# VH-VL binders against Netrin-A (NetA), part 14

Target 1, 267 residues: Netrin-A (NetA), of Drosophila melanogaster (Fruit fly) (q24567r46to312)
Amino acid sequence: EPRACIPDFVNAAYDAPVVASSTCGSSGAQRYCEYQDHERSCHTCDMTDPLRSFPARSLTDLNNSNNVTCWRSEPVTGSGDNVTLTLSLGKKFELTYVILQLCPHAPRPDSMVIYKSTDHGLSWQPFQFFSSQCRRLFGRPARQSTGRHNEHEARCSDVTRPLVSRIAFSTLEGRPSSRDLDSSPVLQDWVTATDIRVVFHRLQRPDPQALLSLEAGGATDLASGKYSVPLANGPAGNNIEANLGGDVATSGSGLHYAISDFSVGGR

## First folded at step 23 (VH-VL)

Design AD5 (from AC5 with light chain N32S S92G)
Fold by OpenDDE, look of step 23:
Order: structure tokens, then C-alpha cells, then sequence
Structure AD5 (fold): chain C 267 residues (1-267), chain A 121 residues (1-121), chain B 107 residues (1-107)
């Protein structure tokens, strides 16, 4: 019986096109800041200078731990503009994981949503929510029991606890029918995608960024959520009017999103 | 720079077959939908359909389903619109356009220059 | 299919004046609406998508508003280069459909 060669799982994102809504230095020289050991260091990005550029292609290039390449967004302004990364896989994949590797010393996302498309970007559905304030921002509990009745729904998780250098989403983890994916059309549909979109809504405060120790030290209650960015025109997002208490202070801080690797496991 | 370049004007007779082309450049051709839009002389725009060159997923307007074939050759970054048998009523300007799906909008952001097809006895 | 109806068919406006174009959908298309400009002998140009978002390179004098079934394109101060035919397009449902167009001409 011809053993249907189950295609090997591959990084479907490798060398795949990524479109970023924002790239540092795209409109000229811009200031961005990094945080290390409670110290802020600021630099200049410029897309016209290869040494100071942080293009989106860096997200899907060959990952080299010895030479980390980063995409960086423009500095986030208080205007709450969501930054998006859209990865086109070119064909349908059954996805097993989505991973974003954060750049070293960069500000960390607090709230983001991963969307998937099954029709090459014509429609989008939430795939996973991340937030320190899942209920407040997305109307979703941080820990939802998953049963067979809702195993095809996006969940919300807190990426701030513990502090991680990677944001990982396992598409099948905690889903009851995952053990028999071949017998679950619902889960098959759930994991199937042609495109992935990451929407960044909010950054963590810089203070937790300086914490070198991956150990869950005293997470300052980021619950005070000063930086609630309204969910832009995503299809399913509750327009939570983020009271942008625009602390003017954030516009000058050089805060930005920075990702070194965008990987997607799939077959 | 993103460009869509269409094939030249065509003059045909009823019953003849025709295949016109739209070549994309300056972007990853395989990851953007290409649409075809008809504009009859002195008339408005009509969405005919679109194709995703990466896997040839194709969507048709019901009005054009079975009347035309939309295809793509990703190796040469070219989309095609073809007729097996032209009618006089097929006389129109035909535009190809790139669909931008990367900003939550589905707008045709780049257009070809158009191909005039004239079908006359 | 969703029928898009534009009004007026022709809008005569003087340079420097405001132009307001209407587009109505037979069914709700949410914010899935685009506006295009077409000049004689040219391909259409995207002006607005998502009902209210200006495309890249589009002057600020162009604005889109509306949701559901009623949409408006506004040109705050008409420039000589703005005399053209304008089309709305819905992409909320298949098939995608265009309005019949509004011709903006010089008064």
C-alpha cells in the first residue's frame, strides 16, 4: 500500500514574503531605543543605509544565532496605529506552530493578535490572542477551557508572564481532537492557512524590558494598561475604545516592535 | 517599482480565440491576487474575476464564469485572460490589476494600462 | 450580487469647490468599499479603500466615509486634475461589483 508520504514538517515561513505595515527608517532617519540592564540606548535607523536598516525580509531569512537580523517597526506613536506583519505562505499549509523570536533588548509586545487566512488574504480570522489583559482588550479569558465544541476558536494567552524571548503559538495544543487530527475536519480547517498576519496592539512598559532574568520576577502590574490601542479594522475584533491616555512621553521614547525571526511550522 | 504591463490591442473576428496577458514586475507576483476588469466602450467597470498566481486559485464573477478563462504562469509573472470564442459583445477594454490584501483593504492598487479588444465581423 | 448605485451621474463643480459623491450598496458591505478615479484613456487609480483609508500617494483632499450601505467620497477642494470619473467598488461579497460611476466635470 503506497504509504502516503506524509510530507515532513517544514518551516513554511523560510524565505516567504513578509509585508510589514511599518519599518524603522522608511521615511528617513528615525530614532529607536533598546533597553538593557535598566539602561536605555538609542540608535538611528535608516532604510537607505544597509547597516542601519531593519527590513521585513529579516523575519524569514536564515536564522543565525551568531548574526541576528531584525525587523524593526517605526517608533510607535500615541496614535495607536497597529503594526502588522503579514506572511504569505503561497499555498495552504497545515500549521503546527507560529513563533516570533523577539530581538534582543527590544521592547516586548504586550498585546497582539495572530490572524490566519485560508484564501490568500481575502478573509482573516483570529488565530491566537496575546495580552496581559485578555479580558479587557479582547473580551476573552486568559485561560479558557477548551472542549470539542470550541477547539476551533482562538484563545488568549499572556505573553508577559513569564518573560519569554519567543512568542510561540501551538495550533493544536490543548485541543481535544488534536490526537486524531485526521478524523477532525474541524481541527484540520483550524490549522489550515495560506497567510498569517500578526497585529501588534501594545508594547510592554520599558521597565519590565530591563529585566534580564527570564525568571518571573515582580511583574509590575501592567494591568494599569496605559497603552490600550484600539483594535483597528480587524474583522472580529471588538473595537475596544482604548482610552489612549496619550502620555506624550511615549512618542519620544523610541519604543518600537522588533522581531528577529518569524517561523511557521507546517506541512 | 510595481508595474503591470498588458499585451497590445487586439482586433479579432467573432468565433476566434484570444488570450491576452498581464505581466507583473517589481513585486512578488505569486503572492498577490491579479484581477481582471472589463470596461465596455463608454461604460463602467466590471469585475470579471481574479487569480492567485501562487497556486492558481481562481475566482470568477458569475457573469463571466464559463465565458472566459483566467490563468497565470508564475514562472514569467504573467496572468492571462482568454476566450475560446469571441463575440462582438466582448469588445471592450480589459484591465488587469493587483489586489492588495496586506493592509486589511482589498483594493486594486496597481493597474495595467489596459488591452483593447475589438471584435468585429 | 450587491448592486452599487452612485449619485449623481454627473457632478459639475468649479475648481476649488467641494465635491461630494455618493455610493449606495443594495446590501451592507460593512467597510469593504473602495473608490477609484479614472481619467479618459487611463486605467483606474485607487483612491480609498476600507471606506475611509486613503491609498498611498493620494492627496489629503480626498476622503471617504460611510459604512454599511451608504458611502461618500469627498473632494474638499477640487483641483483641475480631479476632473474624472469616479467609481465605487464593494468587496464585501462576491462577486465584487462597481458602481456605474460619477463623472465630475468642470462647471
Amino acid sequence: as target 1 above (267 residues)
Amino acid sequence: EVQLVQSGAEVKKPGESLKISCKGSGYRFTTYWIGWVRQMPGKGLEWMGMIYPGDSDTRYSPSFQGQVTISADKSISTAYLQWSSLKASDTAMYFCARLDTYNWGQGFDYWGQGTLVTVSS
Amino acid sequence: EIVMTQSPATLSVSPGERATLSCRASQSVSSSLAWFQQKPGQAPRLLIYGASTRATGIPARFSGSGSGTEFTLTISSLQPEDFAVYYCQQYGSYPRTFGQGTKVDIK
Scores: ipSAE 0.883, ipTM 0.944, lowest interface PAE 0.5, mean pLDDT 89
Fold by ESMFold2, fold request of step 24:
Structure AD5 (fold): chain C 267 residues (1-267), chain A 121 residues (1-121), chain B 107 residues (1-107)
Amino acid sequence: as target 1 above (267 residues)
Amino acid sequence: EVQLVQSGAEVKKPGESLKISCKGSGYRFTTYWIGWVRQMPGKGLEWMGMIYPGDSDTRYSPSFQGQVTISADKSISTAYLQWSSLKASDTAMYFCARLDTYNWGQGFDYWGQGTLVTVSS
Amino acid sequence: EIVMTQSPATLSVSPGERATLSCRASQSVSSSLAWFQQKPGQAPRLLIYGASTRATGIPARFSGSGSGTEFTLTISSLQPEDFAVYYCQQYGSYPRTFGQGTKVDIK
C-alpha cells in the first residue's frame, strides 16, 4: 500500500483570482480564429459585448460540456511579451496537480512553462516545462522521471500528442521520494505554492489546409505559412529565452490561446 | 478605478500612539501587497515594509522593524501603519502603495495621497 | 543592505532636450529596478519597472536601461510637465531601497 495517500484534495483554483496579461477584445473588437478538421473559422471578440467576451474569470468558474466558458488571449503577433496567466491561491497549499483545459477548436500550445511562487509573487521558480523542443527551447531533455539527486527540479514534457485537449502536470509523479513524502522535506517544499503562473511561448502550427482555408481576407496572410510568438521574458533566476525559428509574420492568422478551465488540486 | 485613500493629517505629541489607514478600492485588495513609504521633510523616499492582506504575511525594513506595526483588515479593504509611542523624528509624510506582482516586475503602481504626521511639543 | 546612488543631484535642462539620469547600486540587482517620478506636493508615480519596461500610461519619451549595478533613465524631448524629482528603487535584494533622488529643473 502506498504511504503517500492524498485524499481530500480540492480544486484550490475555484473562484480564485486569475490575472491574464492579454484578453481578446480588451482594446476594442478583435478577430480570432479556430482551427479544426483542416478548416479555419474566424470570429469576433469584444469585451464591451457580454455575448462576445472571454474574460479570465472563465478559467475558474463552474463549467460543463453544454455551456463551456472560455478565456481567450488577444491574437499573437511577432512582438511583445509572452501571454501569461497568474493564479493567486491566497495562502500556501500543497499541490498535487495543475490542469489547463483547452477550449473546443482552440489552437494548441506547443511550448509553455508553469512557474510557482511561495511568497505571494515576489519570486518565482519553474515548476514544469512543456515543449516539442525541450532541449532547444529550455535547455532540458524531455523526461518523465527524475533521479534522487534532482527530484525537486522542473522537468520538460512533450505536449504535441494529438487528441489531447488537456494539459496536465502531476507534481509528484516520477519523483523517487514521493511514496515517502512525509519523510522528504525537499518534496514537501516542492509541492508548496501560493501562486501559479503559466507562460505561453509558442502555439502549434495548424494543419496546412486549415492555414490556407479560403476565406475573405485570410488566404494571403496564411499563404506565407508564417506565425510567431513574442520573445520570452522570465524571472532573472531562470533566464529562459524563446526566440523561435525565423522572422515570422502572422497578421490575420487569428492564432491565440484559449483555455476553459484552470484547476489546481491542493490542500 | 484603482484607488488608495489614506486617512487625514495628524498632529501629535511625543509619546502618543497613532494608527493611520489606507483603504483600497477598484481591485481585489487581498491579492496585492500594500507597502508603506516614509518621506521626511525635504528628504527622499524610504521603504518601511509591506503586508499581503490575504494572509497577513508582513515584511519590514530592518530600519523600521520594531518601530512600527503594519496590519490589514481585509473585510474593509484597509491597511494600517501604527506607532505605540511617537517621537519627534517620526514627523513625515507617509504613503501607502500597491505592489504589482502580476507581471515580471515589482513596481508600486498605485499610491495613496499621503498622510502628514506632525509630532511636536 | 544595497545603497542606491543617483547622479546628478540636480539637472537643469531646456524643454525639447534630452535628460539622462543615473542610478548605481552597491551590489548587483540584475534588472530588478524601478523608476518613479514625484512632483511637488504629490505622491510618487511609477515610470519604469524591470529596469526597462514602461508602466501603463507612461509616455514613450521615458525609457530605462541597464542591468547589474548601473542604470539609466532617459527622457527624450523633455516637456514642461516633466519638472519633478526622480527616484530609483531596487527590489532585487531585501530590503527594497530607494536612491536619494535627482531633481530635474526645466530652464
Scores: ipSAE 0.802, ipTM 0.911, lowest interface PAE 0.6, mean pLDDT 83
Fold by ESMFold2, look of step 23:
Structure AD5 (fold): chain C 267 residues (1-267), chain A 121 residues (1-121), chain B 107 residues (1-107)
Amino acid sequence: as target 1 above (267 residues)
Amino acid sequence: EVQLVQSGAEVKKPGESLKISCKGSGYRFTTYWIGWVRQMPGKGLEWMGMIYPGDSDTRYSPSFQGQVTISADKSISTAYLQWSSLKASDTAMYFCARLDTYNWGQGFDYWGQGTLVTVSS
Amino acid sequence: EIVMTQSPATLSVSPGERATLSCRASQSVSSSLAWFQQKPGQAPRLLIYGASTRATGIPARFSGSGSGTEFTLTISSLQPEDFAVYYCQQYGSYPRTFGQGTKVDIK
């Protein structure tokens, strides 16, 4: 007997508008730095120079290994608001995944939240938390699955393990009713979104041993951290300040968020 | 530069229909709500409703539900406010404005110049 | 529907002085509060959103504060171009509602 026609999932983010709260070079030329295998390389961004610009539209364009385009935030500080990316899908989609691809050699995020809206940005709810310290920063245990009573709730995952170049959220993984989505109004509502907002809270700390190798006999304690989590003006109310556990030159580090692709599987 | 350009002033009689327009430029029209605000002569501002042109999701203030129609034609980046039968009490200045939801606020950040509608016999 | 009450109705101040405008909500709107300026014959201009965040291009002399039901717009050193009517708007509860306005006149 004929089956219902089910649309294929597509990258609903392709050429969709993305707005970033911070873009490198927005206030004139800025320095940003990358760290790879004990090597630090620094470059200049400037939004007024097309050859040195890293705008948000790069997140939803077509990328390949020969022509990677990046969005880059301004270098982060301990006093600033969290960096956000907001993607407008234009209508309601049922989502199966959200993926952020890091730029080559990009500093890696440690803590971030994905939010969704179903009313074109008028209201937001958490969709997924990521952190190496889920309980401390977000009050949530690190979990890969849920029971039926809370399968419509955001979970927290540790993005620092394994060491990968992409951050992926599967909307239905580990949710008991996902095998019969058509019969679950709860999960149908859970996967529905008109907009996605990513909030970056913290970057990973540099490897202390790598810094010792670079400093030719210097020593620093980068593992010691002191964090504050003041209330923020976002839906989660979380504005996390970070201190890398010392007075090593963190303000001049050039650390920033750099993403080459923002993909959303939807129908 | 973001601009909202409204249609010109209108002089009408009670019972006539009217459709005024608001054309957006300099931004992606389909992914920002457009709101309508009434200001009666010598009075303050009243939010009438708003539309998301991308999928025509439309929200009305209860005070205006059923009394006006808010619509949009995304192919020409234009939002509309329409009356099927004007009353003298509809005499007012009408503004359109863009709602910015790309931060945590919801500010009307850009406004049209206003359309004066005068309804008298 | 949340009623927004502004006070005073009219505020007479001299250039260079501080102006303080109040806005009270009938129910808590958390920080979902915007301030607008309107000059005669012109469209409103967004000054503040989120109770305390300046909109792009708004001078630092404008500041907003408050949360819940009580909100304040402060102009720290009033300029001649600041004489206008000021409206607050809440967007914490449907429908969005404006206050009735505070007129700031030159003394």
Scores: ipSAE 0.812, ipTM 0.913, lowest interface PAE 0.7, mean pLDDT 83

Design AD5 (from AC5 with light chain N32S S92G)
Fold by OpenDDE, fold request of step 24:
Structure AD5 (fold): chain C 267 residues (1-267), chain A 121 residues (1-121), chain B 107 residues (1-107)
Amino acid sequence: as target 1 above (267 residues)
Amino acid sequence: EVQLVQSGAEVKKPGESLKISCKGSGYRFTTYWIGWVRQMPGKGLEWMGMIYPGDSDTRYSPSFQGQVTISADKSISTAYLQWSSLKASDTAMYFCARLDTYNWGQGFDYWGQGTLVTVSS
Amino acid sequence: EIVMTQSPATLSVSPGERATLSCRASQSVSSSLAWFQQKPGQAPRLLIYGASTRATGIPARFSGSGSGTEFTLTISSLQPEDFAVYYCQQYGSYPRTFGQGTKVDIK
């Protein structure tokens, strides 16, 4: 019996190209802050200094627990430009998981969306939603019952629980046909991708971080900018106008997105 | 630095075959679409098609489908545009361009310098 | 195919003046529109993508607006180096199509 060599699951993201829409220190020296045990520690990033650079390539490099490399976005200002990571897998994979490892002491994302492409970035579809406020932000329930009729749809989950340093998306978890993926062309197609895009919409503001941001002085009145992320090729109706009323107070906080590893399981 | 370098100008006769090249450098060639654009003398731009060098997924404009072949050799970071039999009407400037799909939206962000193809009897 | 129509064919403006270029699609392309600049003897240069997003290294005087079928490229203060042909391109449908171009020349 030809044992169908079940191709070994590999980290499809290893050494894969990743592009970030924002990188700390890309426009010159920038101040970013970390938060540990109610203390704020601020540092300077600069892309011209290898020791102070946090490039996107750090996301798909070889992980070394003794030498953690991080990508860091520019500090998020109240004008909540969505930060995006786009990973190209180079070929089609059946995805089993997407994992983002947060940098140590980095603020945790509150709301983000994972998109996938099956045509090398020409079109994108939502793959998974994350938010503490799924209904409010995305119009999706946080706990949707999944049956065979909707197992090929993106879900929304709360990333605030558990307080782990990892954000994990299991593509097959809770999907009825996952036990026999080879017999489920619809689910197989659903988990197939050539590219992954992560869009960060909002950071969690832990109570201590909100208090520390008040002491940072001269934040100019940056007006409430409506950031509409145009979903390029999605059906016209799902313009998620995230009215991210970014409180102007965040500009001095040095809050930013920081990810140490972007891993993708696939075959 | 990202660069696309095209092969030199060509002077051909009708009925001859031709293959022109576009070499990419300064980026991962296999992970960006390469498009071909025709510009006839004194005319506008025409999208011919594009190829993803990583797996050779190729898209053609209906107007150019069957008229040309788009290919790539990822080992040397080179895309190709070829004709089996040239016509006088194929006289044009041909550009290759990299398509950026890593942002929201799509744009040909880097272009080759162009290859002038002249077909005359 | 989606036909892109640019207007005017030629726009004569003085240095320092505002230039407004129009691009119309025969069908909706949402925000899937790019603008290119081409100078004589040169390859096109990307100016705008996603209808309104400025490409890297493009001066702030260039701005794009519009959605659906109507799009505009604005040059707030025309510089000497801005005299060129401008093309819009839709990428909302296959085949990808360009407008016929607008020539911006000196008045």
Scores: ipSAE 0.914, ipTM 0.965, lowest interface PAE 0.5, mean pLDDT 89
Fold by ESMFold2, fold request of step 24:
Structure AD5 (fold): chain C 267 residues (1-267), chain A 121 residues (1-121), chain B 107 residues (1-107)
Amino acid sequence: as target 1 above (267 residues)
Amino acid sequence: EVQLVQSGAEVKKPGESLKISCKGSGYRFTTYWIGWVRQMPGKGLEWMGMIYPGDSDTRYSPSFQGQVTISADKSISTAYLQWSSLKASDTAMYFCARLDTYNWGQGFDYWGQGTLVTVSS
Amino acid sequence: EIVMTQSPATLSVSPGERATLSCRASQSVSSSLAWFQQKPGQAPRLLIYGASTRATGIPARFSGSGSGTEFTLTISSLQPEDFAVYYCQQYGSYPRTFGQGTKVDIK
């Protein structure tokens, strides 16, 4: 069987600059929260302290499994804030994938758009949409493939809630001419980019019980006499009242985007 | 600290060639467009063109296409504006500026100090 | 090519007062508009991009508004250092073009 020449593909994002629109601790110490096993744990970020900094350089550096480095955005509100990541490849590449690796315990983005530029950021076009609400938010159906006449069009992938900690876009999957890329000027143009911009629109919300929980402190509550052992149908199941849907729920939740790797396969 | 430092003032005669420079420091030079802006004596600002030093992608205003050459040497973080044959009407202040494309805007956020070019017989 | 027309050509304003500068595009540029300040003998300084977004380090007294073809720069309480020439620039259509400038003079 004749085979097309397959050029060596590399991580084109390695050591490439990434600019984030928001980084935790950039304007002073901030609180961010993680949600694990229905529990909330909160920490402090501060860009002036190397031990508590989460800069965008972490996205394209060499990570290892023992020392995962993260970029973290500032905590988001419950509405419309668009955190962005912009990666500049420095020249035109033909791309095969874009992958975002989530940090440990990071919630998944619910809705986001990957844009590309072929003119070093002067103009942008959609590359891939992701959402649990493709029709509602982006006006397009969720689907896995294109027809032959629209292979150059971004599609929307329906987001599921898997245990997997990465978000992946394959530029050629589901496109009829992808086997014969060298014979398709349309797909050659489609995969060409100089820059990638990720725009986050919505964050998956944690379990409501985890959002209400306190940090570890049951021993303090027992010692202070504030601990409440649940009685059958008792109102004292939570000894500290929490307000949801107000300022505490949005500004105090500590919800944020956290990504450990931004990789782009290209030639 | 982001800086753009331009070469010094030039006094030339019509017909002579000239190449002026703009050196960037304090940022990753290869991933920002560098633009050139002319200001004729007593007049406003005119965008001449710009270059992306990473791969030398170059864009010219139609009014300046063929009149000047914009180039860059990324190994020394320097952009250039060049004339093969100066005219007296080229007498002006010339600025370089960095274009920020990392938001949805395209503002020239850092500027060189300017290079005064005087062309007289 | 999109022509950018600024008005007035000169605006005389006392310190502490409001200055309002106008910029009109010959065709819509959506929100792809920037404002610059230039003092005599100095390079321009970016004030506003995206029609209304202040550049880093620009005081809150500077604000931009408008979209499409009509844009306004407002200086809410003019300071002595604000007497300068102001330029708009569109970047919504190639080539990028500047307006001819509005000089803000002390009254």
Scores: ipSAE 0.808, ipTM 0.914, lowest interface PAE 0.6, mean pLDDT 82
Fold by OpenDDE, fold request of step 24:
Structure AD5 (fold): chain C 267 residues (1-267), chain A 121 residues (1-121), chain B 107 residues (1-107)
Amino acid sequence: as target 1 above (267 residues)
Amino acid sequence: EVQLVQSGAEVKKPGESLKISCKGSGYRFTTYWIGWVRQMPGKGLEWMGMIYPGDSDTRYSPSFQGQVTISADKSISTAYLQWSSLKASDTAMYFCARLDTYNWGQGFDYWGQGTLVTVSS
Amino acid sequence: EIVMTQSPATLSVSPGERATLSCRASQSVSSSLAWFQQKPGQAPRLLIYGASTRATGIPARFSGSGSGTEFTLTISSLQPEDFAVYYCQQYGSYPRTFGQGTKVDIK
C-alpha cells in the first residue's frame, strides 16, 4: 500500500516571493522611528543604499538570529493607507500556521487581517482577523466559540494580548475537526492556500509614546479615512469599512510596520 | 527589469501547426499568471486564457477552449500558445502579458511586444 | 459572459482638454475593472486596475472611477501622447472580457 508519505511540515514561506505595497525609502530617503524603553530613535531609510534598505525579501530570507533582516513600511501617515504583504507559496499547501515576527523595537500592529487565496491570487478570502477592537472594526467578536458548523470561518483575536514579538495564527487551533483533519474535507479546504495576504490596518499606539509627542501642531481634521478594503470576491456588501480614526499625531512619529520574518507552516 | 519577449512574426498556411512563445525575465516566472490576448487586424482585444507556470493551472476563454493550447515551461521561463491546425481566421496579433495579483485587483502590468500571425493560402 | 460596452466609440478632444471615457458592464463586476491604453503598433499599457488604482508610472492626469456596472476613465488634461485607443477589461467573472475600445483622437 503506498504509504502516503505525509510530507514533513515545512516553512512554505522560505525563499517564497513576497510583495509589499509599501517599503521604507522607496520614494527616496525617509525617516522612520523605533521605540525602545520609552525612547524614540529615528533613522533614515533609502532603498538605493543597501545598508539602509528594508526590502520585502527580508521576510522570507534565511533567518539568522545574529543578523536580523527587516522589511519596513513607509511611515504611516494619518491617511489610512493599508499596508499589504502578499506571499506566494507557488503551490497549494495545507497550512498549519502563519507567523509574523516583528522587528526589534518595532511598533506592534493593532489591527490586521490575513487573507488566503486558493487560486494563486485570483480571489481572496479572510483567513484571520486581529484587533484589539474586533467587534468595532470587523463586526466580529473576539474569541468566538468554534463549532463544526463554523470551523471554516475566519475568527478575530486580540494581538495586543499577550505582548509578544510574534503574531501567530494557528489555522487549526480551536477547530473541532482538527483532531482528524484527514477526515474533514471542509477543514482541509479551509486550511488550503496558494497565497497569503496580510493587510495592516492600524498600529498600536505605545502609551508612553503618546507622552513623547511634543507640540503636535493643530489637530487638522484629517477626516477619518474610511478604509474600504475591496474584498475582491466577497459579496458586494462586506466592505469592511474600518473607520480607523487616524489620529493626526502619527504623521510625524515615524511609526511604521516592521516585520523580520514571515513564516508559514504547511504540508 | 521585468520583460516579456515574444517570438517573431509567423506566416503560415491553413492547416499548419504553430507554437509561439513568450519568455519572461526580471521576475520569478513561476509565481505570476501569464495571459494571452488576441487582437485581430483593426479590432479590439480578446482574452484567450492564462496559465500559472508554477503548477500549470490554466484557464481558457470558452471561445478559445479546444482551439488553442496554452502551456508553459518554467525551466526556461517561457509560456506558449499553440494551434494544431491554423485557420485563416487566426490571423491576428497575439500578446502575452503578466498578471499582477499581488495587489488588490488584477492587472496585466507587463506585456510582450506581440507576435503577428498571418495565415494565408 | 459579461459584455463590456465602451462609449463613445471615438472621442475627439483638443490638447489640454478633459477626456471622459465610459465603460459599462452587462453585469456587476464590483471594482474588478482595469483600463488599458494602446497606441498604434504597440502593446497595451495598463493604466488603472481595481477601477480606480493607477498602475505604477501612470501620470496623475489619469483617473478611474465607478463600481458595479458603470465605470469612467478620466484624463484631466489631454497630452499629445494620450491620443490612443483605450480599453476597459473586467476580471470579476470568467471569461475575462474587454470593451470594444474608445479611440481618443485630436479634434
Scores: ipSAE 0.913, ipTM 0.964, lowest interface PAE 0.5, mean pLDDT 89

